# Designs tried in a protein design chat: VHH binders against PH domain-containing protein DDB_G0287875. Part 12

Target 1, 92 residues: PH domain-containing protein DDB_G0287875, of Dictyostelium discoideum (Social amoeba) (q1zxe2r132to223)
Amino acid sequence: SKGKSGWLLRKRPGRYDKLYSVSKADKYLRLYENEDTDNDPLYELSLENSIIELKQDLHLQLTLGNSERYIFTHESESEIVSWAQELQATMN
Below, E stands for the ipSAE of ESMFold2; O stands for the ipSAE of OpenDDE; V2 stands for 0.75 times the mean of E and O plus 0.25 times the DockQ between their complexes.

## First folded at step 11 (VHH; framework vhh_surovatamig_d1)

Design r4 (from k4 with K52S V61Y F101W; at its last look DockQ between E and O 0.09; V2 from the best seeds 0.00; counts 0 for: pae E 7.6 > 2, placed apart)
Fold by ESMFold2, look of step 11:
Structure r4 (fold): chain B 92 residues (1-92), chain A 120 residues (1-120)
Amino acid sequence: as target 1 above (92 residues)
Amino acid sequence: EVQLVESGGGLVQPGGSLRLSCAASGFTFSDYWMSWVRQAPGKGLEWVATISQDGSDKDYYDSVKGRFTISRDNAKKSLYLQMNSLRAEDTAVYYCARDEWDSSGFFDYRGQGTLVTVSS
């Protein structure tokens, strides 16, 4: 994994919330309110024992080891595919 | 077979309260985000509230925020909606729903719903 940073849309009922997302080679996905990563992340998700699935409608489903589920997408199809590849690489 | 059974609806005066329940079966309840959605007669489906698997994240439609509280009990496989300060515009059939992965803004609602009528 080489790491990746950028905006993702997190699925909510009836809407999406935009989160600045950061992946590093440490098996975590960190989600921030904005690009100012000097602040604490809103979420720090451990990818240990997680399942990462890119669905046909290009929604990326992340199921954590504790069974919590997070669903992401992006307006750019290539970008969400790249995120799926990054998260799979950091997990493996 | 996945089943969602809503209950607790009824006729109530404005300003009153109701507590809706949803009994879930046929799936691992604690693995899913759950939502309440509603449909007024002759209107489209409206999202009301959503709760994460462990209850740590809750979200509400603006018009119900501060009046409605979503909760869950994973041991009892149950979802709840406490509705306070009810208004005429809250009149609708309320459905319990699972969060569906494959459709943005769509819900897997399969129960008969429970009718809430708010009328003076």
Scores: ipSAE 0.013, ipTM 0.212, lowest interface PAE 7.6, mean pLDDT 84
Fold by OpenDDE, look of step 11:
Parts: C-alpha cells; structure tokens; sequence
Structure r4 (fold): chain B 92 residues (1-92), chain A 120 residues (1-120)
C-alpha cells in the first residue's frame, strides 16, 4: 500500500493540533507540521501492537504498544472513517 | 448531573452575525476547558474553538479564525461563541462540549445542540 496522507486534528488537553499525517507501509503513522514531508516528522508513531478504534462522535483513538494514546478527528466524516480503515489495514 | 444547554441558534443571511450561549450545570465549570463543536449535514463532528479555564488561552479551527470568538463567564457558568461574517458552510448544529481532563478522549459531555442555518 502507498499509504494515506492528509490533515488530521490531534486532540490534546485544551487544544487541537492540525497535523499533516502520513501512513506508511513500514507500519508507522508520521505527523508533520505541514505538507512538506521532506522535513523530519514531529511524531513517528509505531503501529506495531497498537489498537485502532473509531469511537462515537467520529473520533479515532490510537493506542500504541507502549500504551500512549492519541485522539484524532477531522472535519469530514468520510475522512476520519477512511483514516481508521487505513491505519487498521496498515497494521495488518 | 452534568448538563450543557445551548441557545442562540437560528436563521441568518450570509455575512450576518450570531451569538451562541451555553449554560453549564452539575459540575465545577471553572475547572474545565470548554469547546464549541459543530456538525454539518452529512459531515462529521468538527472542532470549532476551545477556551481554557480562566479564558487566558483560546484556540480556533482555521476555518473560523478571525470570524469567531469564544469566551466564557465562570461566575455565570456560561460559554459563548460570537460568530461574525457567517458563511453557508457554517450551517450546522453547534454543541457546547466539556473538554476531557487529559487526551484519553474527545469530549466527555456535550449538549443537545443549537441549529445555525446560514442561507440567503
């Protein structure tokens, strides 16, 4: 798979971070400050042994193997569902 | 029981203004970050704006920056959203939402919402 790229909103306590997200065949989700993926990612999230859940109110929960939890959402319902599917497929 | 009750929605023309209010009860309002979120027809829940406990920090989704202003009155346990320069794409049900303590969830409570329709 070529992966998926696009913007996601990451939920943090008291704020949302708009991050350019890229899934890769190496089973990583990489988050960037902007669309320039030639730069180093802000975060590299290993999907190995992770749990991906699409929850009510259309937010995505990603729990990494080390128990770190990331919450994502998107303006588009179809996009957040698509990301959930993409990440699950990438992990499998 | 935690309750959030939105009001102020209605029909407005493009370029118009509207002020939403949220009345909170059943919890210590000043202990929580609060947010406005919205859901347009056929779309998912979209974050709009967030405000810190004392109002010193505010954050906005890019699409509403410069047009919307979030504020709060802790004495009145109220959250507000001033919406200016409204656009058709702002049409949605707007919800008052209590922010979770940490990043383990999206929101733990939200109201029933108030409908905002922007149309000519």
Amino acid sequence: as target 1 above (92 residues)
Amino acid sequence: EVQLVESGGGLVQPGGSLRLSCAASGFTFSDYWMSWVRQAPGKGLEWVATISQDGSDKDYYDSVKGRFTISRDNAKKSLYLQMNSLRAEDTAVYYCARDEWDSSGFFDYRGQGTLVTVSS
Scores: ipSAE 0.105, ipTM 0.514, lowest interface PAE 2.8, mean pLDDT 89
ESMFold2 (binder alone), look of step 11: mean pLDDT 83; pTM 0.838

Design r5 (from k4 with K52S V61R F101Y S103D; at its last look DockQ between E and O 0.04; V2 from the best seeds 0.00; counts 0 for: pae E 7.3 > 2, placed apart)
Fold by OpenDDE, look of step 11:
Structure r5 (fold): chain B 92 residues (1-92), chain A 120 residues (1-120)
Amino acid sequence: as target 1 above (92 residues)
Amino acid sequence: EVQLVESGGGLVQPGGSLRLSCAASGFTFSDYWMSWVRQAPGKGLEWVATISQDGSDKDYRDSVKGRFTISRDNAKKSLYLQMNSLRAEDTAVYYCARDEYDDSGFFDYRGQGTLVTVSS
């Protein structure tokens, strides 16, 4: 996989954080404050031993190998599906 | 028992307005962030807007910014969604949803919904 870049909404209790997200072949999902990816990411999520699930309500659940859980959504339904596919492909 | 009951849906023409209401019961309403979510025909559930416990913080999906306003009345245990400049793509069942405390899911409770149909 060549990776994927774009905006994701990270669901937190009581809020949504809009984060510019980049998946890479090194099996990381990196989250940035903005589209300037030359800066350090706010978060680097290792996808190694992670579980990616697209739920029935079309939110994306990412459970890391250390059991940390991240929930994502998007303005576009197709993008949620696309991200799920991309992250799964990155894992394989 | 936690209950959320939506109302205010209906048929409107494009450019029209609707005001949705949600009556909450069975929990301390003012302790929770509350949200509106919607599901269009043949589509999945999507987030629309969120409001903090005291209403000081609000978030919206980009496509409804400037058109929709979320508000709440904690004394009445009610959540509201003012929808202006409605578009065909706003057609959906709208649900009142309670924001959960953890990351186990999207929302821990939601009502049965109210249908909003935007059509000429």
Scores: ipSAE 0.092, ipTM 0.503, lowest interface PAE 2.4, mean pLDDT 89
Fold by ESMFold2, look of step 11:
Structure r5 (fold): chain B 92 residues (1-92), chain A 120 residues (1-120)
Amino acid sequence: as target 1 above (92 residues)
Amino acid sequence: EVQLVESGGGLVQPGGSLRLSCAASGFTFSDYWMSWVRQAPGKGLEWVATISQDGSDKDYRDSVKGRFTISRDNAKKSLYLQMNSLRAEDTAVYYCARDEYDDSGFFDYRGQGTLVTVSS
């Protein structure tokens, strides 16, 4: 995995939250309040035993090993596809 | 059959408090984000609050923030809404809902609701 950083829209009931998302070659997806990654992330999501699904409406569903679900999207189709590829590559 | 049964509604004065409960059955409760939604007389459905599977994420509509607290007990398959400092505009039928993030519509199955009336 080459890693990836960038903004994603996290789907919540009735809204989207913009989170600065960071994937490194360590099997985690870290979600930050903003681009200041020197602060602690709001969430560290373990990708071990996770399922990644890119839906037909271009929402990326991440189901963690503990059954928690996180749903992401992006304005750019190519960007959300690239995130799906990155997360699949780092998941192992 | 998926069932969601709301309770705890009633008549209270402005400034009063109520605690709503929702008993869930027929599905794996801990797998779902859960939400409270409400419908005031003659109005559409309005989102109130949402809680993640383990309770670590909570979110509220602006008009209830600081007054309402959502919580859950996965062992009891129960969802709760503590409502403090109630106002007349909080009058509505309150529903609990499963939250389907990956589909249009967002809310999957709702119970029968519980009526909250805030008036003098």
Scores: ipSAE 0.014, ipTM 0.242, lowest interface PAE 7.3, mean pLDDT 84
ESMFold2 (binder alone), look of step 11: mean pLDDT 84; pTM 0.853

Design r6 (from k4 with D31S K52S D59Y V61K S103D; at its last look DockQ between E and O 0.06; V2 from the best seeds 0.00; counts 0 for: pae O 8.6 > 2, placed apart)
Fold by ESMFold2, look of step 11:
Structure r6 (fold): chain B 92 residues (1-92), chain A 120 residues (1-120)
Amino acid sequence: as target 1 above (92 residues)
Amino acid sequence: EVQLVESGGGLVQPGGSLRLSCAASGFTFSSYWMSWVRQAPGKGLEWVATISQDGSDKYYKDSVKGRFTISRDNAKKSLYLQMNSLRAEDTAVYYCARDEFDDSGFFDYRGQGTLVTVSS
């Protein structure tokens, strides 16, 4: 796994949150308030037993092993596709 | 009853421009993020652009960025899409959609849409 970092839009009721997202080989997706990753992440999501689905509307749905769902998108089609591929590769 | 009515579609040549409008009624328009989505013939829905409640945040699919501009007028309960430098790949039925109030990733679109055809 090469890891990946970058901004994602996380879908919320009636809004999107912009989060700096970091995936590394430890099978976690960490979501930060900004690019300063020396601070604690706002969310630390275990990818163990998760399901990743990229929808036709360019929304990436992550369903965690505990059944929590997180939905992301990005302005770049190639970037959201790359995130889907990275997260799938991290779980293998 | 929530209603979304799209207009402004038509036939244009490559490189041309169109401005789409969406008239909203039956809900508090200014409380919702709004999006444009499109469906090309025989294809699924594709997200195009999204705008925040007060218009301060705008997001675009990469292939339309720099060519399309999303905007809104909350006083007129209207959503707009200015489409410049149109290409054949932009041919689709365009729908306006309001964002769902949960994290299901669901867009709520109810209009008939407006057809944009880029040909010649």
Scores: ipSAE 0.013, ipTM 0.355, lowest interface PAE 7.3, mean pLDDT 84
Fold by OpenDDE, look of step 11:
Structure r6 (fold): chain B 92 residues (1-92), chain A 120 residues (1-120)
Amino acid sequence: as target 1 above (92 residues)
Amino acid sequence: EVQLVESGGGLVQPGGSLRLSCAASGFTFSSYWMSWVRQAPGKGLEWVATISQDGSDKYYKDSVKGRFTISRDNAKKSLYLQMNSLRAEDTAVYYCARDEFDDSGFFDYRGQGTLVTVSS
């Protein structure tokens, strides 16, 4: 897989963080402060043994193998669906 | 007690407009991101729009972009949704929703909703 890159909104208690996100064939989701991916990522999330769930309210839940949970959304409905599909494919 | 009370729903013809309001109480309104969500008959809950604490950031569902505008008045503890160019598929109960504090879902509180019916 070539992976996917683009902006995601990470939901945390009382806030949203806009993060530039990159999925890779090495089964990682990397989150950056901006689209300059030559810099170190703010977060590297291993997708190994993770669970991806797209909920009916269109938020994406990522539960990592260590049970950490990340919630994402997007301005575009089509994009959040695309990310759900991409991450699921990356995990397989 | 956290309360969210929606109003402004009604029956409109396709192409018409409505303005929904939400009155918030029981919490520091300006500290929270707020959203509108909706549930069409026979369908699940779906996200519509989200606005940041000070209103500087706004996000929309694709199908409502260019037609709906979310806004807020923190002094009045109110959330708004201006809906223009309404379509039959916009028919739903619309809910005002507050950002959650945990990872159990997308929202922790929402009101009882206001019904919007778009029909000729």
Scores: ipSAE 0.025, ipTM 0.422, lowest interface PAE 4.4, mean pLDDT 88
ESMFold2 (binder alone), look of step 11: mean pLDDT 84; pTM 0.854
ESMFold2, look of step 13: ipSAE 0.013; ipTM 0.268
ESMFold2 (binder alone), look of step 13: mean pLDDT 84; pTM 0.856
OpenDDE, look of step 13: ipSAE 0.012; ipTM 0.307

## First folded at step 13 (VHH; framework vhh_surovatamig_d1)

Design w1 (from r6 with D57E F101S D103Y; at its last look DockQ between E and O 0.11; V2 from the best seeds 0.00; counts 0 for: pae E 9.6 > 2, placed apart)
Fold by OpenDDE, look of step 13:
Structure w1 (fold): chain B 92 residues (1-92), chain A 120 residues (1-120)
Amino acid sequence: as target 1 above (92 residues)
Amino acid sequence: EVQLVESGGGLVQPGGSLRLSCAASGFTFSSYWMSWVRQAPGKGLEWVATISQDGSEKYYKDSVKGRFTISRDNAKKSLYLQMNSLRAEDTAVYYCARDESDYSGFFDYRGQGTLVTVSS
C-alpha cells in the first residue's frame, strides 16, 4: 500500500476536503482525514471496474464500477500523474 | 470556439461596489456551471463563486459571502458578479470560468480577465 497526503476531494463546487489516500493491493482506495490510518476511513472505494482519467486543471477523475464519481486534485502536477499511474497499476 | 470575455473591472475605493460581466460564446451556455475566479498580485488563482446552470445553486468563497452575488442570464449568455463592500484584499484580476462538468467544479476555459483594484 502507498499513501498520499495533501489530496483534495471535490465535494461541492469550489469546495474540497483535504484527505490522505491509501491504495492497496486489494484494489481498494481508502481516504482518511489525516495520516492516521488506524482510524476508520472516510471513504472506502472499490477500484474494481473503475476508470481513472487525468482531466483539465490538474485533477483526476475516478469513476467507480457503480458509476459513482470522485474527483481529486493536488497542487503538484507530478503528484497527480504519479497517483494516477499508481491507481491504474492497482486496477490492472 | 469557446470564448469568455470579462468586463466591468476598474479602480474603486474601499467600501465601494463593482459589477463584473462575462459574455460567453461558442458553447451552450445554459448547459454549464459557471464560476468566477481571481488572482491577486503575487498569489495563485483562487475560486470566488459558482452558479449552477439555472442559477438555483450558488456557492461562495467564505470571505466574499454577504458581499458578492453571482448571477447569470442564460438568454444573454452572460455571467455576472455583483461586488459590494469591496476591500483591499479583493484586488485581483477576475476571470470568468466555465466548469468542465456539474460535479467537477474544475474549469476548462476562462477569459482574459478584468482587473479590479480596491485602493484608497
Scores: ipSAE 0.017, ipTM 0.386, lowest interface PAE 5.3, mean pLDDT 84
Fold by ESMFold2, look of step 13:
Structure w1 (fold): chain B 92 residues (1-92), chain A 120 residues (1-120)
Amino acid sequence: as target 1 above (92 residues)
Amino acid sequence: EVQLVESGGGLVQPGGSLRLSCAASGFTFSSYWMSWVRQAPGKGLEWVATISQDGSEKYYKDSVKGRFTISRDNAKKSLYLQMNSLRAEDTAVYYCARDESDYSGFFDYRGQGTLVTVSS
């Protein structure tokens, strides 16, 4: 894993939230309000014991070790696939 | 601290109706999405329905759509579930929960729940 950052859409009931997402290959996914990552993240998600699934509708489903589920997507197929690869790599 | 107190469960025949209530305290109720979740005997926790902070958006598990209605009263800090056309498969302990991540993710349920039994 070499890290990755970029915008993702997080699915919520009835809406999508746009979050600036950062993986630094430390087994965490950090979600920010904007690109200013000097601020604290809105969410800091531990990927330890998580399950990552890329669905046929190009939604990336992340199930954390505590059973919390986060669902992401992107307008670009290559970008969401790249995120799935990055998150799987950082877990190793 | 945070308290969620469910009520309104009971024994009903298939096809019957029940209305569940949840009294909330110890947090700003109107700032949270709220959910109903349930646990049938021998099964895991299952999401049932979710309602937005102002009640303008409501979401349901497919198997309960058209039969259940979620609602809230922010002035009374109360959450409700109207359950119609009940089936044996609806038998479970029902919990109200703060939606801590999304309607499909982790739920903060702290109450004792209220038992709904649908049986002839």
Scores: ipSAE 0.007, ipTM 0.148, lowest interface PAE 9.6, mean pLDDT 84
ESMFold2 (binder alone), look of step 13: mean pLDDT 84; pTM 0.857

Design w2 (from r6 with S52W Q53Y D57E; at its last look DockQ between E and O 0.40; V2 from the best seeds 0.00; counts 0 for: pae E 8.9 > 2)
Fold by OpenDDE, look of step 13:
Structure w2 (fold): chain B 92 residues (1-92), chain A 120 residues (1-120)
Amino acid sequence: as target 1 above (92 residues)
Amino acid sequence: EVQLVESGGGLVQPGGSLRLSCAASGFTFSSYWMSWVRQAPGKGLEWVATIWYDGSEKYYKDSVKGRFTISRDNAKKSLYLQMNSLRAEDTAVYYCARDEFDDSGFFDYRGQGTLVTVSS
């Protein structure tokens, strides 16, 4: 699948970055600084045994199998839902 | 101690405007993005708007887009919500909330709220 632009990742309390996310059939979520996916991803997250949860429409919480937690948001509620669905499909 | 104090609520007619304020203390205000949430009578808490820690990004609930404007003054440790074209369905207690996520809830801190009543 193609990536999603404009995602905001919470790296630490009160701190977030804009990222471009790409989920692949290999069950990894790769996060890039921008839409140029030819570069190395900033993050490469295994989605194996992960849990996604929608929080108050505009936020998504991703808990990885190793218990690391990532929080994403987007200005569009529909995009958050779409992204969550995409991730869930990838995880299945 | 983290404190959030909302003000500016009141009774207004449909189509009217209100400006809510929130005074924050007890934490590094500029390090956190802030949100407004509201609770209508008989309903649960719902998200309204969020503003980036430096004000560079703003996000809104779809139903308030174009009508509400969130802003902040980090020097004054203040959060604002300009509400225009108010509707009856906007009636709620509005809370200023620090946008933190933990196992205890979506927002770890919010004030006592200010009541906004939109009625003809």
Scores: ipSAE 0.014, ipTM 0.336, lowest interface PAE 7.1, mean pLDDT 83
Fold by ESMFold2, look of step 13:
Structure w2 (fold): chain B 92 residues (1-92), chain A 120 residues (1-120)
Amino acid sequence: as target 1 above (92 residues)
Amino acid sequence: EVQLVESGGGLVQPGGSLRLSCAASGFTFSSYWMSWVRQAPGKGLEWVATIWYDGSEKYYKDSVKGRFTISRDNAKKSLYLQMNSLRAEDTAVYYCARDEFDDSGFFDYRGQGTLVTVSS
């Protein structure tokens, strides 16, 4: 709803991907290779019918309507909490 | 058989330091992310820190940033947690945990734990 941009770490088996993440009011989370958002995003994730879960190990789990799961984290506890709040607000 | 053995816990005063160690066996240690988790009296498991399989990236719970340092030595199959400026709220049983590749953050494989008590 208010939008948010910033880096998130997407957890993968045996690694993470650092992705520049952008949430806007259109109910998409877009993940970019870098801060140059004029390029196409690497991923466009629809937040409609999605489930957000912030786990106590500070991993933010996004389950999309098609059951795909994306797991994110951040070095800052307050930042990952802020992302969880933003994504939940955007889904509403 | 996967085994993880924590050591280095003890009784320490606030402001003190401890270094936790974890010896791993029964799996290819260098292929897994490793984590420290803790359980305070009367509470559930709480994530503390995670380190990549090659040690190149490290993540910390906000309340321990700047005080705790996670590290690993893949040649020795060992995981470490250097804990400085300890506080009463750090009192817990600390567990070394293997992070699963399934992108879930499950802590299915953990050791018996080592007790850290921070008390004056």
Scores: ipSAE 0.007, ipTM 0.227, lowest interface PAE 8.9, mean pLDDT 84
ESMFold2 (binder alone), look of step 13: mean pLDDT 83; pTM 0.846

Design w3 (from r6 with S52W Q53Y D57E E100Y F101G D103Y; at its last look DockQ between E and O 0.07; V2 from the best seeds 0.00; counts 0 for: pae E 8.1 > 2, grease 28.3 > 24.2, placed apart)
Fold by OpenDDE, look of step 13:
Structure w3 (fold): chain B 92 residues (1-92), chain A 120 residues (1-120)
Amino acid sequence: as target 1 above (92 residues)
Amino acid sequence: EVQLVESGGGLVQPGGSLRLSCAASGFTFSSYWMSWVRQAPGKGLEWVATIWYDGSEKYYKDSVKGRFTISRDNAKKSLYLQMNSLRAEDTAVYYCARDYGDYSGFFDYRGQGTLVTVSS
């Protein structure tokens, strides 16, 4: 299945990469360079025991069970909220 | 694939010294801030030190200031932690971590860790 495109992942101070994201029934979030999910994902993040937080300035903070922390954003606030809901649903 | 491999841990007496190393691969090392984090027995993961991508700035946990020194060699894709005047409370598994550029402990990758035990 297709995921959501246009997400920005913070890579380093002031720099973001645009990614394509797919959540799966195995409770993983997979991030791709583009919409071609036949390629290997850039990131595979286990959502088990993870925490999702909506922060100020249109930021989503994902803290994994192993304490790794990821910061995502999108130009649309509604998309950020939608993604947060999707991730939460995937985690449940 | 991003890889971080720590080494240099061991058993040391209080007041002793150790030097930890981290070998990085699978990404442009010089483009990232790097950090050391640690996890003591029965405690959560805590931030120890962070170094700027070019080594121009360094940040430390208050309890390790003056005792620990973080450094890096971008040509060798290596991160280091010189630990002097070690204390029992420094006992922990130490992890090399790729940082998001915030010395609050934002990181996306870390190694398997190296154990440091400080005991008399």
Scores: ipSAE 0.014, ipTM 0.303, lowest interface PAE 6.9, mean pLDDT 85
Fold by ESMFold2, look of step 13:
Structure w3 (fold): chain B 92 residues (1-92), chain A 120 residues (1-120)
Amino acid sequence: as target 1 above (92 residues)
Amino acid sequence: EVQLVESGGGLVQPGGSLRLSCAASGFTFSSYWMSWVRQAPGKGLEWVATIWYDGSEKYYKDSVKGRFTISRDNAKKSLYLQMNSLRAEDTAVYYCARDYGDYSGFFDYRGQGTLVTVSS
């Protein structure tokens, strides 16, 4: 895992939220309101026992160990594929 | 009863243009994000573009950026896809889809779709 940061769209009921997403290869995905990571993340998601799935419609589905799902996408195919690769790598 | 009715498909030469329309009924159209998805014969479903409920943000599959434009008219309960510089790889049945709005992220498409064929 090389770590990765960048904007992702998180799917919510009737909307997508734009979140600044950070993977530091420590088995966490942190989601921030903006690029100012000096603040606490809005979410700190443990990737332990999680499942990463890139669906054919290019939505990245993260299923946490507690069965909660987070759905992400990006306007760039290459970017969402790169995120899928990063998250799978950091889980290993 | 939720209905989505696609139209505007047809046969076009490479480099040509088409404008797809989707007429929505049976739900509060302006409360939903809407998407275009497509399926080539015998292949899987592929996301094309998404527009927010109020039209403020638009997102596109990389291979269609700069060529396709998604838009909506909430007063007419209509979704559109302007397709320019069409390529053979764009050949597919196109569906408009209601964004269901839960964590699943899966598209709810219900119409017959509209066939776009890009062929010499």
Scores: ipSAE 0.014, ipTM 0.156, lowest interface PAE 8.1, mean pLDDT 84
ESMFold2 (binder alone), look of step 13: mean pLDDT 85; pTM 0.863

Design w4 (from r6 with S52Y D57E D103Y; at its last look DockQ between E and O 0.06; V2 from the best seeds 0.00; counts 0 for: pae O 7.5 > 2, grease 25.5 > 24.2, placed apart)
Fold by OpenDDE, look of step 13:
Structure w4 (fold): chain B 92 residues (1-92), chain A 120 residues (1-120)
Amino acid sequence: as target 1 above (92 residues)
Amino acid sequence: EVQLVESGGGLVQPGGSLRLSCAASGFTFSSYWMSWVRQAPGKGLEWVATIYQDGSEKYYKDSVKGRFTISRDNAKKSLYLQMNSLRAEDTAVYYCARDEFDYSGFFDYRGQGTLVTVSS
């Protein structure tokens, strides 16, 4: 599947990291610093038993099976929705 | 230096209550999510509750919903966990954790913990 560019909201308010996400059939979400996926991912998240929720202000909340939470955002509503759909599809 | 110091643990009977406190220092407390995590004997670390920076949002582990209440006082740089209707399975070392993760995906800081023992 194609990657998705977006922003990861850090736990510190107002701090976002630009990331490039890639979902694969192995049900993992891999987050990279940029579109160069030949490098090691910054994050590798198992999507097993995860929950995706669209929140206000164009935010997507991913809650992993271990209760870890990740919040993603995008400047475009259509893109954040598309992102959520991609993640959901990966989980299924 | 970031410091988190838990207190309030102890021995309590099933159905009893405890209130845990965490004193934070060395960072801008109000800028961070805060969490309680716990580790039961022989088990791994598990998440218990999380509170938003301004306290407007709270999240709980399903097994503690309705029994535990997380709160914070940003002026005092303190985090609290009110624990009611305690059960034996709540026995654990409870840690205050700064709810920020680095690229490793883990809490970046937590205290030394306070022991909660629920036993008849």
Scores: ipSAE 0.014, ipTM 0.327, lowest interface PAE 7.5, mean pLDDT 84
Fold by ESMFold2, look of step 13:
Structure w4 (fold): chain B 92 residues (1-92), chain A 120 residues (1-120)
Amino acid sequence: as target 1 above (92 residues)
Amino acid sequence: EVQLVESGGGLVQPGGSLRLSCAASGFTFSSYWMSWVRQAPGKGLEWVATIYQDGSEKYYKDSVKGRFTISRDNAKKSLYLQMNSLRAEDTAVYYCARDEFDYSGFFDYRGQGTLVTVSS
């Protein structure tokens, strides 16, 4: 895993929230309000014991060890596929 | 086998209240977002409300916000919709739906519905 940063859309009922997402290959996915990552992240998700699935509709489903589910997508197919690869690599 | 069984519908006057219930079985209820959706006569399915698996977040269609309350009891595997200040526009068959997280399958698992009629 080389790490990855970029915008992702987090699926909510009836809307998507745009979050600046950062993977540093440390088994965390951090989600920020904007690109200024010197601030605290809005969410810090531990990927330990997590399951990641890239669905047919190009939504990335992340199920954490505590059973909570997070759904992400992107306007670009190549970008969401790249995120799936990064998160899978970080978990390994 | 996934089963969702709605109840609590009926005929009510405008301004009245109803409480809908949904009994779930055949899946790990506490791991899923749950939604209420409705279908008015001659119309397509319309999303009404969604609740997260632990009840920590709730979302409502604008036209029902402040009048409807979604809730769940994971120990009883039950989903509820308290509907207050009912209007004629709320007349519909109401369905309890399991959120599949798949974009295209958002409503693939729903019950047979319970009819709510709001009429003088």
Scores: ipSAE 0.014, ipTM 0.268, lowest interface PAE 6.6, mean pLDDT 85
ESMFold2 (binder alone), look of step 13: mean pLDDT 83; pTM 0.848

